# Miniprotein binders against q58433: the designs that were tried, part 32

Target 1, 377 residues: q58433
Amino acid sequence: MLFMKYEGEIAIGPVHPTMLEPHRLRLFIEDEIIKEAELVIGVNYRGIELIMEGLPPEKISILSEKICGICSHIHVWCNVTVTERGCDIEVPERAEYIRAIVEELERLHSHMLLFGHAFEVLGFETMAFRAFMIREPIMQILGEITGGRAQYSCPIIGGIRPRCNIKESKIPALLERLEKFEENLKKLLERTVNDPMIMSRIKDVGVLDKKTAKKLHALGPTARGSGIHSDMRKMGQVPVYDNFEFEEIVFDDGDVFSRLAVRFYECFESVKIIRQGLKDLPNLDKRIYNPNYELKEFKPIDVYNEAQRGQVYYSYGLDENGRVRQVKIRTPTATNLACMEAILPGHHVSDAELIIASCDPCFTCTDRMIVVKENKI
Key: E = the ipSAE of ESMFold2; O = the ipSAE of OpenDDE; V2 = 0.75 times the mean of E and O plus 0.25 times the DockQ between their complexes.

## First folded at step 18 (miniprotein)

Design dn5 (at its last look DockQ between E and O 0.37; V2 from the best seeds 0.00; counts 0 for: pae E 8.0 > 1.5)
Fold by ESMFold2, look of step 18:
Structure dn5 (fold): chain B 377 residues (1-377), chain A 93 residues (1-93)
Amino acid sequence: as target 1 above (377 residues)
Amino acid sequence: SKITIEVTIEWDGRPYEFRWRVKSPERLREMLEELVEFLKEYGVEEVEIRVTAKSPEEAKRIAEIIKRILKEAGFTDIEVRVEGDEVEVRAEK
């Protein structure tokens, strides 16, 4: 019989308030082998940059929060930092510590969500269940610190919201809950690496070699799974992290296993950072906000940070009227999707979702789907 | 269609609610075995499970599966209600 040719489509978020469509990844399939993958851009930051132009910096924070539903804290943190550096605003050390603690908690819950999804895609539903159960206590901690609603984001220009201050009396309970999370994460990792069925599906699959990763400008765990050092927290871009002992996690093989392993071990590093931060808080000055500042004109300031998926970049200046100008925002989304484009050809369609999951596109913004169309040969 | 499961527990004085879907009662059994292992690891001694089955007959089978797993895991005070497609189980060690 004739070879059958199929075209599949996967809807990948996030959805911006003014955007209508998520990204699409089209798969051109022949005899169940992916022959070509094509990224169709449905989300861009040009629209949000234009909306932000001419606004006061406080309003930029509101918009920044909406860019990514699972990483809103890092976006708000980057935004307030641009204004703080441009206006020479001193931020209390306690506020910077709490900003980092909240970010590392976001990293934990985001990585756990990815593990749950990856296991689900593989058909290992009981492992997915464990990942989701382990994640929920982290979500509870975040809600307790940030208010769990519209106040999920913690940073404000000059500090943190007063509600987000972590009282010393709460620290012992937080440390205990973190220790329990760490124990369960270790068990999840052991169950994964000691299961030959899981390992057979993720080792040597979906390889992104270092040369291709460099060419495509891979970021975050996608890059670090392919041997590329890229962590903004270790590169002096986020000064508060200089106070914490932790390691940049890098694997060399570039397979699905490596990208997942980076994230697994990053969770342990996040636990180390949060623990150290919580233990240090009682010894820090109690101030969490610097009200003594005046917004002033400044030329664009570049700010970098490390979100769960990789580097986040914000740049803008303020004009003489205190309005933001020349807004530029970059996230790792496009490069991570471009890496999937490069990896997928040559693989069986049954590996497509796994490879996609291992690069951590935003799954929470839209339902995923595969649309397969048969084309005449 | 799938079987919908909701689990409510209390950890460290805080409520948690978890939700997932499985394709069959056998998959549900596997998930429940994982749940009771998780409950043991966290020291959780009470749980509420709500299941929406595909049919009333399936709900009855699921209720028996849940009761057996919880009983074997050491839960002794097990209350089960089955109404149509819905199963509600409350259990304490």
Scores: ipSAE 0.025, ipTM 0.521, lowest interface PAE 8.0, mean pLDDT 81
Fold by OpenDDE base, look of step 18:
Structure dn5 (fold): chain B 377 residues (1-377), chain A 93 residues (1-93)
Amino acid sequence: as target 1 above (377 residues)
Amino acid sequence: SKITIEVTIEWDGRPYEFRWRVKSPERLREMLEELVEFLKEYGVEEVEIRVTAKSPEEAKRIAEIIKRILKEAGFTDIEVRVEGDEVEVRAEK
């Protein structure tokens, strides 16, 4: 058995030491064709849930921020929302708008990171560089709003941190940067779709049909790439998004192209959301935090949001001592990787990494593909 | 051992650095050609390229390739340093 470890170490951000068990895909290959794929899901979430158990909700937010280096904001936002709903805490509208703006910026930088990675996997390093360069202005905007590039710490129970308040005087410059980003993104898209070598590697490759996607409960862009409507923002789960006009991007072909295309086109929708949010901000009440809340006991409440990868789920209750109980966290990664596991068989081994990448697994969690070659004796 | 390429450019008034690893000198050449196209497209007038080769002899060959490619790209001021297996190239238009 020649184990070819394709260690694609995409060291993206500090791997939190609690991420002990990365997801692994084992590929059984015969004559360069994948015969079987086995997904080993690391149970890292259970460890985090156990650490969160019995803590004050404020401390859980700190832990949730460390779950993912790429999607820290959505975890914190989803987390604080549980306490806010459970305790009937009013969140100022301005705070919710800023939470949404930061989320869509997080979505943008995450998708650009994926595009960069996908181009690297394809051997188009210059295209990868373009994607990373286009990403950087978004990281700068995030840094200017939140004071940090990776750990924004924007949401708190009852609103947002004062440092995350978007000053009206900064809005014109932010809008200008978004416009430039959108222009560059259009150019990148045009270059990508007009390159026959890129298109030949992603079209009709790694097809997840709609039936299989439904059966395996695909989420987010993975589901949407297979013609399934799946967006918590459109499903009324995140009320602040009702203030914005945007489209859910859906493609039907279920291939690598479709999964990438969903993310490309939803970047434009994210820009639209941010523009609308920034436009409305000056007209909203200036409060960004409700200081007059009381924590109360409540039974576990289900909270959903839409991360860049799809539906995020948080649930917990508070006991009589204000301690979190029965913590449950679900991310879309495991479900979407299971979809890739299901479709990998029959593909050439050279497509495996791209197919896996197309569901945007958390690179911090999915760093290890093991190729098992059976020597025909 | 892989060849490591580090490219630093200034774009839109900001420095950008990217790093690649290539398996062969042939792939390095292809990447450099693509890089030059990129530099032309984005109007980059200054570039710094660092390459770690597998040997001093390979480093010298790589340095010559880089110099030629950058010259073809319209760079007029090209400084090349080769120290052991490391190549440093700075070019301006």
Scores: ipSAE 0.295, ipTM 0.741, lowest interface PAE 1.9, mean pLDDT 86
ESMFold2 (binder alone), look of step 18: mean pLDDT 82; pTM 0.810

Design dn6 (at its last look DockQ between E and O 0.44; V2 from the best seeds 0.00; counts 0 for: pae E 13.4 > 1.5)
Fold by OpenDDE base, look of step 18:
Structure dn6 (fold): chain B 377 residues (1-377), chain A 93 residues (1-93)
Amino acid sequence: as target 1 above (377 residues)
Amino acid sequence: SKITIEVTIEFNGRPYEFRWRVKSPERLRELLEELLEFLKEYGVEEVEIRVTAKSPEEAKRIAEIIKRILKEAGFTDIEVRVEGDEVEVRAEK
């Protein structure tokens, strides 16, 4: 019996000049069934950490913004937060509100991008179109607030850039756009759940059970799709979120459907947060930046936030010269991909891309080359 | 060789570009029919479609299919260019 061993390689991960190698997933396939999956983590976070070492904290923020094109804001926010906490820098409440609003907008556009991609993988191109079109108003809002569509550069040490200040006169138009977005998202959801072809491809596929998810330290929507509470916004790690009423979305089934559903329903919660933030903004102090801070030496401080993919971690200290030391950065991608690696065996090869996509690896940076090498043994 | 389709639409005053690669003319037809439904649903008034076919003969067939689909979508001004294996279609309502 000639066993055809198929080796598929999926390259996953950000193509940044500072990132040497994308994540690679090697699939060992027998009779179209995945027998083994091997994740090679190529993202050299250590390289970025080394580049950041000995720099002023302001320069680190610039570098962090370049790490990910989809989640640039959260990286910058985490970086400035380390310095702010380490130096006891008061951040104006208005600045923190705007940081949260921009983060939830970033979450929205990122989830819509994932939905678009998931529909492409499934072969539902019209649904992909719909997802990308629904995403665009969010990109416009981000552009209007931050002045940029990709690099927002909103947070700075002590607050936000003046250009990122949301004018009260713009709030009605922003709310109207959010309402339209929410309506369109509801329609997309209804179409998705009522399509039996879509549902058959995502239900009971790529099941990450709660025990395995805990063991492998799943994060964010990947964890929440397996019935694990995991949201830094709810865990008191990001104090500004205490001003907002929102729900942590959790599903129990651990399949592709559950991981997508968490993100779908989380979008509605993000809209709620943004609406609350925009409603409160006119009543807050108008200060958006604290100019009266001094950098001081401090030992490494741990800062957590909740990106669209899950927990982001930043840590560094500041030396006597105002240079960052002992930089550590962790993103949820590696741990969540490891969860997908663990569950891939036993699945049909045709489900592999969807299963991997369901943990939302950074696609903007992934040149997806699936090289299927047919080795006839 | 895969057939490459690039679709540019204007929506809310901005251009959006979509790119797909399909393995068969049949799948291309399905994709174009789905695109047509989308164009109708969102009231798109301008569309540009570029297709790289496997052969000049296939390009001509694809161009005819696109033209028919766009007419069915309500586009009245349809410009079709076929150069070798490349098809370029612009349509306005």
Scores: ipSAE 0.030, ipTM 0.525, lowest interface PAE 3.6, mean pLDDT 84
Fold by ESMFold2, look of step 18:
Structure dn6 (fold): chain B 377 residues (1-377), chain A 93 residues (1-93)
Amino acid sequence: as target 1 above (377 residues)
Amino acid sequence: SKITIEVTIEFNGRPYEFRWRVKSPERLRELLEELLEFLKEYGVEEVEIRVTAKSPEEAKRIAEIIKRILKEAGFTDIEVRVEGDEVEVRAEK
């Protein structure tokens, strides 16, 4: 079977994430309508799992930090949690709070990065600029809390690193900076929903209906934009979140607008969580780690958490010698990208970048896209 | 074949850098006007703008536009350098 191919490259925005390997995206089009899509993931979790096999659990944390670019905190947090639960290790409440605060700050900057990218893809450069500028103060806050490294190695088995402890004297300024972020986010949201040109590009576009989302196992904001409750923080999987008042954000229409709207409103919920956590810290015990734990043998257990893009899953056990066995790691990008692959046929090629970006695959802005026209013979 | 714009601002005592590529001077003007509103909203007092235009004639026109916009934003210490296709503007309030 002979077919014709035309290669194209999707322009990336002014800000892009660090990646392990690029994704490879292929579109097959006829008369500017997408007929088929093939989306290839550039991350090999089987290789990562193999490298981790047989190592001490402390080494898994180090590897998770080094191989997980912009999402290193959630991976380290999941890893230490597997060992903590498997060995019945007590984690100080203050450490659990700070783990959550850092993750919610990561959620803020990650969602803002996606908004900037989406506006850039649509050609709304000034809105993209606003999103990126609103994001920068959050990155600065993260650097101040975690010591300024791009990979945020906050969790350790039994607690958090001492450098990540949030100084109580800094809390009033942090709260004020969060309030300013929230005000600017409200303005960005209002400008977006009140602009008919923007809304015409995102409303009723790239619809992932609830049935298809369930069939293909959509996760995170991708699932929640299609009417599916999917937030591990609300499903008892991350106990520290029981201390915070926040809502799971769900929209029903499944379009690009819905997937972006979930993320917009999740930012407001993240601010609520961070604010509550910061206000509670002065009243918590000062301990941030448990030095007196013992590792013990355990059979593989499952740990779930909610990354910015959706569910993250870690599983392993420890053998009699304290070595990690049967490692399994899953992230939401592969399944969410498969959802976009399934819905792309029938759309105009000009919407392809936006639809793919709307599930926030952390690798989309650096991937090449190959555009192929059918029937050029 | 694209106009490149780089903007550096100081905010909370630290520098931040942004970079765009735009297809036309009309799109650049739109970005510069939104940049103006952003600078006013966040109280930015120092900005550096670098533009690589498509031609020396375009660079001179862009330099004039940037200078006018920054003056309207209240910047009074404006340094403009134009070399061939390149514009560099540094401004302080």
Scores: ipSAE 0.000, ipTM 0.369, lowest interface PAE 13.4, mean pLDDT 80
ESMFold2 (binder alone), look of step 18: mean pLDDT 80; pTM 0.798

## First folded at step 19 (miniprotein)

Design ex1 (at its last look DockQ between E and O 0.01; V2 from the best seeds 0.00; counts 0 for: sugar tag NGT 14, pae O 16.6 > 1.5, pTM E .787 < .8, SAP 72.988 > 70, placed apart)
Fold by OpenDDE base, look of step 19:
Structure ex1 (fold): chain B 377 residues (1-377), chain A 103 residues (1-103)
Amino acid sequence: as target 1 above (377 residues)
Amino acid sequence: SEITIEVTIEITYNGTPYTYPFRWTVDSPLLLRYFLEELLEFLKEYLKEYGVEEVTVEIRVTAKSPEEAKRIAEIIKRILKEAGFTDIEVRVEGDEVEVRAEK
């Protein structure tokens, strides 16, 4: 029996060699059913860590911005936090607030990008276009705050860049844009949940049960879509978030719908956080940077934060010469893709792209799913 | 008061030992459990996939109280057992917990 190994290779990974997460899923398909999925984790984690080794922490921050095209801010924030904790550097409260505001804006634009992609995969091009249009106001806000649409370069050791300081005079306009965003998002949500064609494609598809999700260490919205509480912001790992009232969004069904729904509702929570942050900013001390610090030697310190995809981890030490040592970076994508690898078998090949997309692998890094049809030689 | 956790993982890959030190602070034993579960599953899955045959885990925790230290020690022991470690040494001295496990 000539098993036609239809090896559909879904390459999910950055085109850029400096990006952390070249993950590849190989699908073994028989009669249009996925029989086996193989996750190949790209070696690039080790490459970046090796490049960072022996560099000054300021240069590491620049490199961290290049790790992910969608979540550059969270990488920089985690990176500077390692040095700040290791050196006992006080960060002004205003700087931490702005870091959080920028992070939640990054979360918003990233989730909107995922929704756009998910609608494309589903064949709903009009909904995809709407998602991308709804994203644009967030990109404009990010541009106005940080001066850039992709590389914000907001955090620095000891605070934020002066250009990233949010002026009080801009707050009303920012709030107005957020309100408009929220209204548009609500309309998009209502259209999505009321479309039976969309719902039939995402409900009860790609079910990651809570037990399997726990076993495979699902993170972020992937974990939360399977009824697992997993948010570093709620776990006290990012102290600035203690100033904000927001909910951790959790769904129990573990399907594609649940993973998308978590992200939809998280957008509303991110808007709440940003509104609270902007409201409090005028009452905070105006200091945005602490220049009065010294770098000192320290052993590797673990820093966690919650990216749009889940927990991000940074660790390194500083040697006596102020050089970074023992760099370790972990992103949630590997574990979340492993969860998708585990659940893909038994599904129709036409659902594979959607199932994989539902864990939000870095799509801006993922140029094209190349279905490599290995021609039988 | 924060709980400080120091974890040292030693792995042997192709006859070469690698040491991975981790240090983090948590405000609750629940968070400790979460991080330990994450760490251990990382060890279980990621290191297994890389063909790591030998894993040594050393965990040092400074708790808020001796009673908390005992609770933490039990949590660590349980998690390590669930991760498939058979040789688990636990020492509790005051508010300090030291755990060593080999697999």
Scores: ipSAE 0.000, ipTM 0.166, lowest interface PAE 16.6, mean pLDDT 82
Fold by ESMFold2, look of step 19:
Structure ex1 (fold): chain B 377 residues (1-377), chain A 103 residues (1-103)
Amino acid sequence: as target 1 above (377 residues)
Amino acid sequence: SEITIEVTIEITYNGTPYTYPFRWTVDSPLLLRYFLEELLEFLKEYLKEYGVEEVTVEIRVTAKSPEEAKRIAEIIKRILKEAGFTDIEVRVEGDEVEVRAEK
């Protein structure tokens, strides 16, 4: 039997007027303490999967781009990879390098956006502003490479779009701008860890222990903050990453600090990957696409990649007419929301949004809604 | 019982303006001073590093009283002058403060 004084509701995840409803996390509150959290499933990729059914694979890329405004590249990359592997289409090495470089730039700006929002939720508006300003040069680099700041239509079946080819003459300036980003990231990290007011709000708060994280199938930085090795880039699932020296970042304490620290240090690893990729490009063959591929029938195959939020999974096959069949798309959002449901009880309501942010909300797709009502004691 | 501060920063970079709104609710003018000084110090560092062409700062404060509003206006004006803004317009009406500065 539960006595509920207040009920709150937070909308999490993408919102579309016709296709998707945001997930809701209902909070049951007594004396400003969360007593219970209940996940209400509102978003399901079944609608998008049904729309994709029967389309040519080229059309799927367009729809994949629309799934997430901040992470569109990883979705398009996963989609083209399903067809490429199913049809045995050779992709030039240079194209795979550029796909990875763009994804790591996407990871950088996404993590910086999360830091900005986390600081904003905490009321550290100056730190939020610092994070957003440090992010801006990365957005400019993405715009220069791809022509878009939010939706980067870079991968195409068999390669990359010609506009996305990185001119060798631009590489020295890109490396210099990346070095400046790295320096500013170090300053942001130092300011964060040396500020007792910030640390008191994030250390030992919102703990997700390793056992619970495993039981709930946590993914991405949520899992890696709780001591779980889960990075698809290190598990042989994305072969181009075998060309780069980088480390999987894992922390053990499972608190908000740990989940943010995973993302901070992942940014440094992304810088390492981008730097290596840019330095290698002049030594690669200049081809960026395979114009001579042919589509063929194949049974559903599985493709995994590592988005900023964690593992992304795409699966489909092609029928005899080159039409996509048996589409399955999974993102880490639902399992990470289940983790939030487990973490939140026992915390003050003012920590709720921070804990949720630390588990990787898609801020460009999130429409927050909080409903608080007084209930009988 | 609270001081509300709203800051809008407009930065022009490579001919493109970017606008950043901030909002704080604080219990004292000292906290207002702290947050504003931190923001302007970071902005100063960022502008020098990235070659920003123009910055406009608009600040709106709702104070607890007209006397507090007058004091806050002087604090904001001094902070903006120390940050290198030279075109500063200040208006105080009742418990409301409006400040606009360019550099």
Scores: ipSAE 0.000, ipTM 0.312, lowest interface PAE 14.1, mean pLDDT 79
ESMFold2 (binder alone), look of step 19: mean pLDDT 81; pTM 0.807

Design ex2 (at its last look DockQ between E and O 0.02; V2 from the best seeds 0.00; counts 0 for: sugar tag NGT 14, pae E 15.2 > 1.5, pTM E .753 < .8, SAP 75.07 > 70, placed apart)
Fold by OpenDDE base, look of step 19:
Structure ex2 (fold): chain B 377 residues (1-377), chain A 103 residues (1-103)
Amino acid sequence: as target 1 above (377 residues)
Amino acid sequence: SEITIEVTIEITFNGTPYTYPFRWTVDSPLLLRYFLEELLEFLKEYLKEWGVEEVTVEIRVTAKSPEEAKRIAEIIKRILKEAGFTDIEVRVEGDEVEVRAEK
């Protein structure tokens, strides 16, 4: 069987040059049908772990923030949490609340990027533009809280940076912006589900069945789109979330629609979390940082959190000199892309980009889909 | 305990029938209400703006209790009425709710 090598770059969103997770999917195509998909995991994880090895924990936080341009906050939060748990460092409740609020804002803006990209892939440019416009209020909120739109640098060991402290006087304006965001998101959802052309392209396409999803260890919205409960916030791994009432969104059909729908509906849950957090903030102790800690030696510990794409894992220890040792970092992208790799065969090549996009590979972490046409020499 | 919602929407557009099955699992009646309200708005827009001639909605819900099932059935019935459905059949058996509506 002569596999034609077609090297086509499918650009998945704006390529940020600081891509630390270059996952590539190679598609082998015959008569416009995908015959084989090969996931090439970029070596960059090992590179980052090696660079982190032997550094002070404060310096690895700076590196972790650069891992992902879209989900920088979750990486920093996981990173500081390892040190905090390993050294028994008390984090003020207000700091944890703000960490959660910023995370849910990060989730919101990330999902809006995905929706915009999915609409672009579908050829619905007006809807893509709307999704990007709806994202802007969230970016403004993040900017007001953190002082930055991409690198927030909010968590530090023992709490948060002073600039990230949410002033009570700002809460009403933040709530108003969230309300406007929610209204616009609702309208976008309504328009999406009411468009039969959109629905025909995403329903029953790229089906990841529950059994396959479990076997391949799907994570986050990719798992939840296949009827699998998978949320570290609900599994007790992130204690601050116990203060909030919210639901885990799960769909059973495992198609592109289900994976997008999970993200649409969990945006409303993120808004609920942020509203609750903002309402509670005035009643919490005003402390945002615990300066009264000492770094101590500890063996590697496991820390989990729930990024917009799913479970993030950080592990390291500290040696007697306060240097990080045995760093391990895992993101959900590789596992979720492996799920897409498994389901891509048999699909038309025109659906490949949408199927891959539906697992929300980090657009700043996934460089290129390479279609390999082998020319018969 | 999870609430399972199965919705099947059948529409006839330009003489062609289309079927849209949806399945959701939610942990709370509040989310169920939210999904149903979204469904309502969907149905309203489809009926008003898209000129859909015939719509059939089938909703199956597995509730946590028979009491919850009755409450859910009432919510669904209200929502469908608000959407402009006049022919609404509601069946509650134990913890299961089945609703069919035509417009």
Scores: ipSAE 0.000, ipTM 0.156, lowest interface PAE 15.0, mean pLDDT 82
Fold by ESMFold2, look of step 19:
Structure ex2 (fold): chain B 377 residues (1-377), chain A 103 residues (1-103)
Amino acid sequence: as target 1 above (377 residues)
Amino acid sequence: SEITIEVTIEITFNGTPYTYPFRWTVDSPLLLRYFLEELLEFLKEYLKEWGVEEVTVEIRVTAKSPEEAKRIAEIIKRILKEAGFTDIEVRVEGDEVEVRAEK
């Protein structure tokens, strides 16, 4: 935990290579109680939207992969989907299944990373280690499927890259590894909820009530921890998910516990989706891309998907020369940061880092360093 | 906080090293033993499932006194031996303990 006791100094946090201006959270503290939180927004993706204007849609995919190091797949998937829908390009069912499987694997490893970080800020290093170790097999599976551990180029316009095709002979081993992950996740959840030291730090702490969550347009697990249905996968926005049996996870109390519980149970739902997808693949046509498409002019269309942090939105059109126009990209980062701004006042500084972690504001796009200010006389 | 312990675990998988740092502050060597045993027990189960062939553990402890440092060094050596490490190097200087073990 870091804090600043005097006015006027702003710590400059880590700078991500693809972001020119990091986001900051300033805290105003009196007697170790947070009185106000002020969010200082960096680039709200306007800079990268400008860079994308006038480029071919294939170049947009490359740039969108660089937006987020832990969620690059969802950005590439959204981008190719805009062009596919705008140009009426048919995408093979097998490709859509693999896109979803990779996204759910990305959701698993991202949630596990968050659990590890949350345990670290709580000072439960052994629990953090457990989370990181449970995460590692998922990273290995992703590396085997996509050829990379962090930034993936699986979706392409009209399908997926050939190296990302999941061979039928590998499916039994993948299912077994997924089962082991599920067993270890269950043990982690049980150790967490049965530990009164952990529970005392997360239950009834950092409450975001439903009314405030609605006003701030909360997204993802932040919204779902406060009783708001918000999952684009269940709202008809991502058609491939209609093939899978899974549930939207919603908790009502809006505390840190609820936001973490949403993520814990979402991991079990992701396992269900991946298992179903892997079992279905042998029965699908083997085609993984459609090479017989032609780009055409279209007016901007909206595409939504559900990243681990919440809704991702892409919109653009193509002009008569096949160039991208009117780019808009939205992620849950700004709303998650706004939710933290609303939650933090009234809390002891010792809870600040945990509350921030529980909202998962994409620390690649924000400072992890808390800027704290106290009015001093 | 009177005893600090830093543990670094390095595992090698397919030629790639992965490093996991841990830090605890405890008020007695018995709590140090508890946390270290929990960590190594989980590590043994994880490594068995993974099939990892090389593990390095580095432990640094700042004790309350030179006498306590010597006791802690023996505790750590015993725990690592029971966890199956056979190449254990221990250095004690004043209040500081440094242990490196390979398997």
Scores: ipSAE 0.000, ipTM 0.290, lowest interface PAE 15.2, mean pLDDT 79
ESMFold2 (binder alone), look of step 19: mean pLDDT 80; pTM 0.788

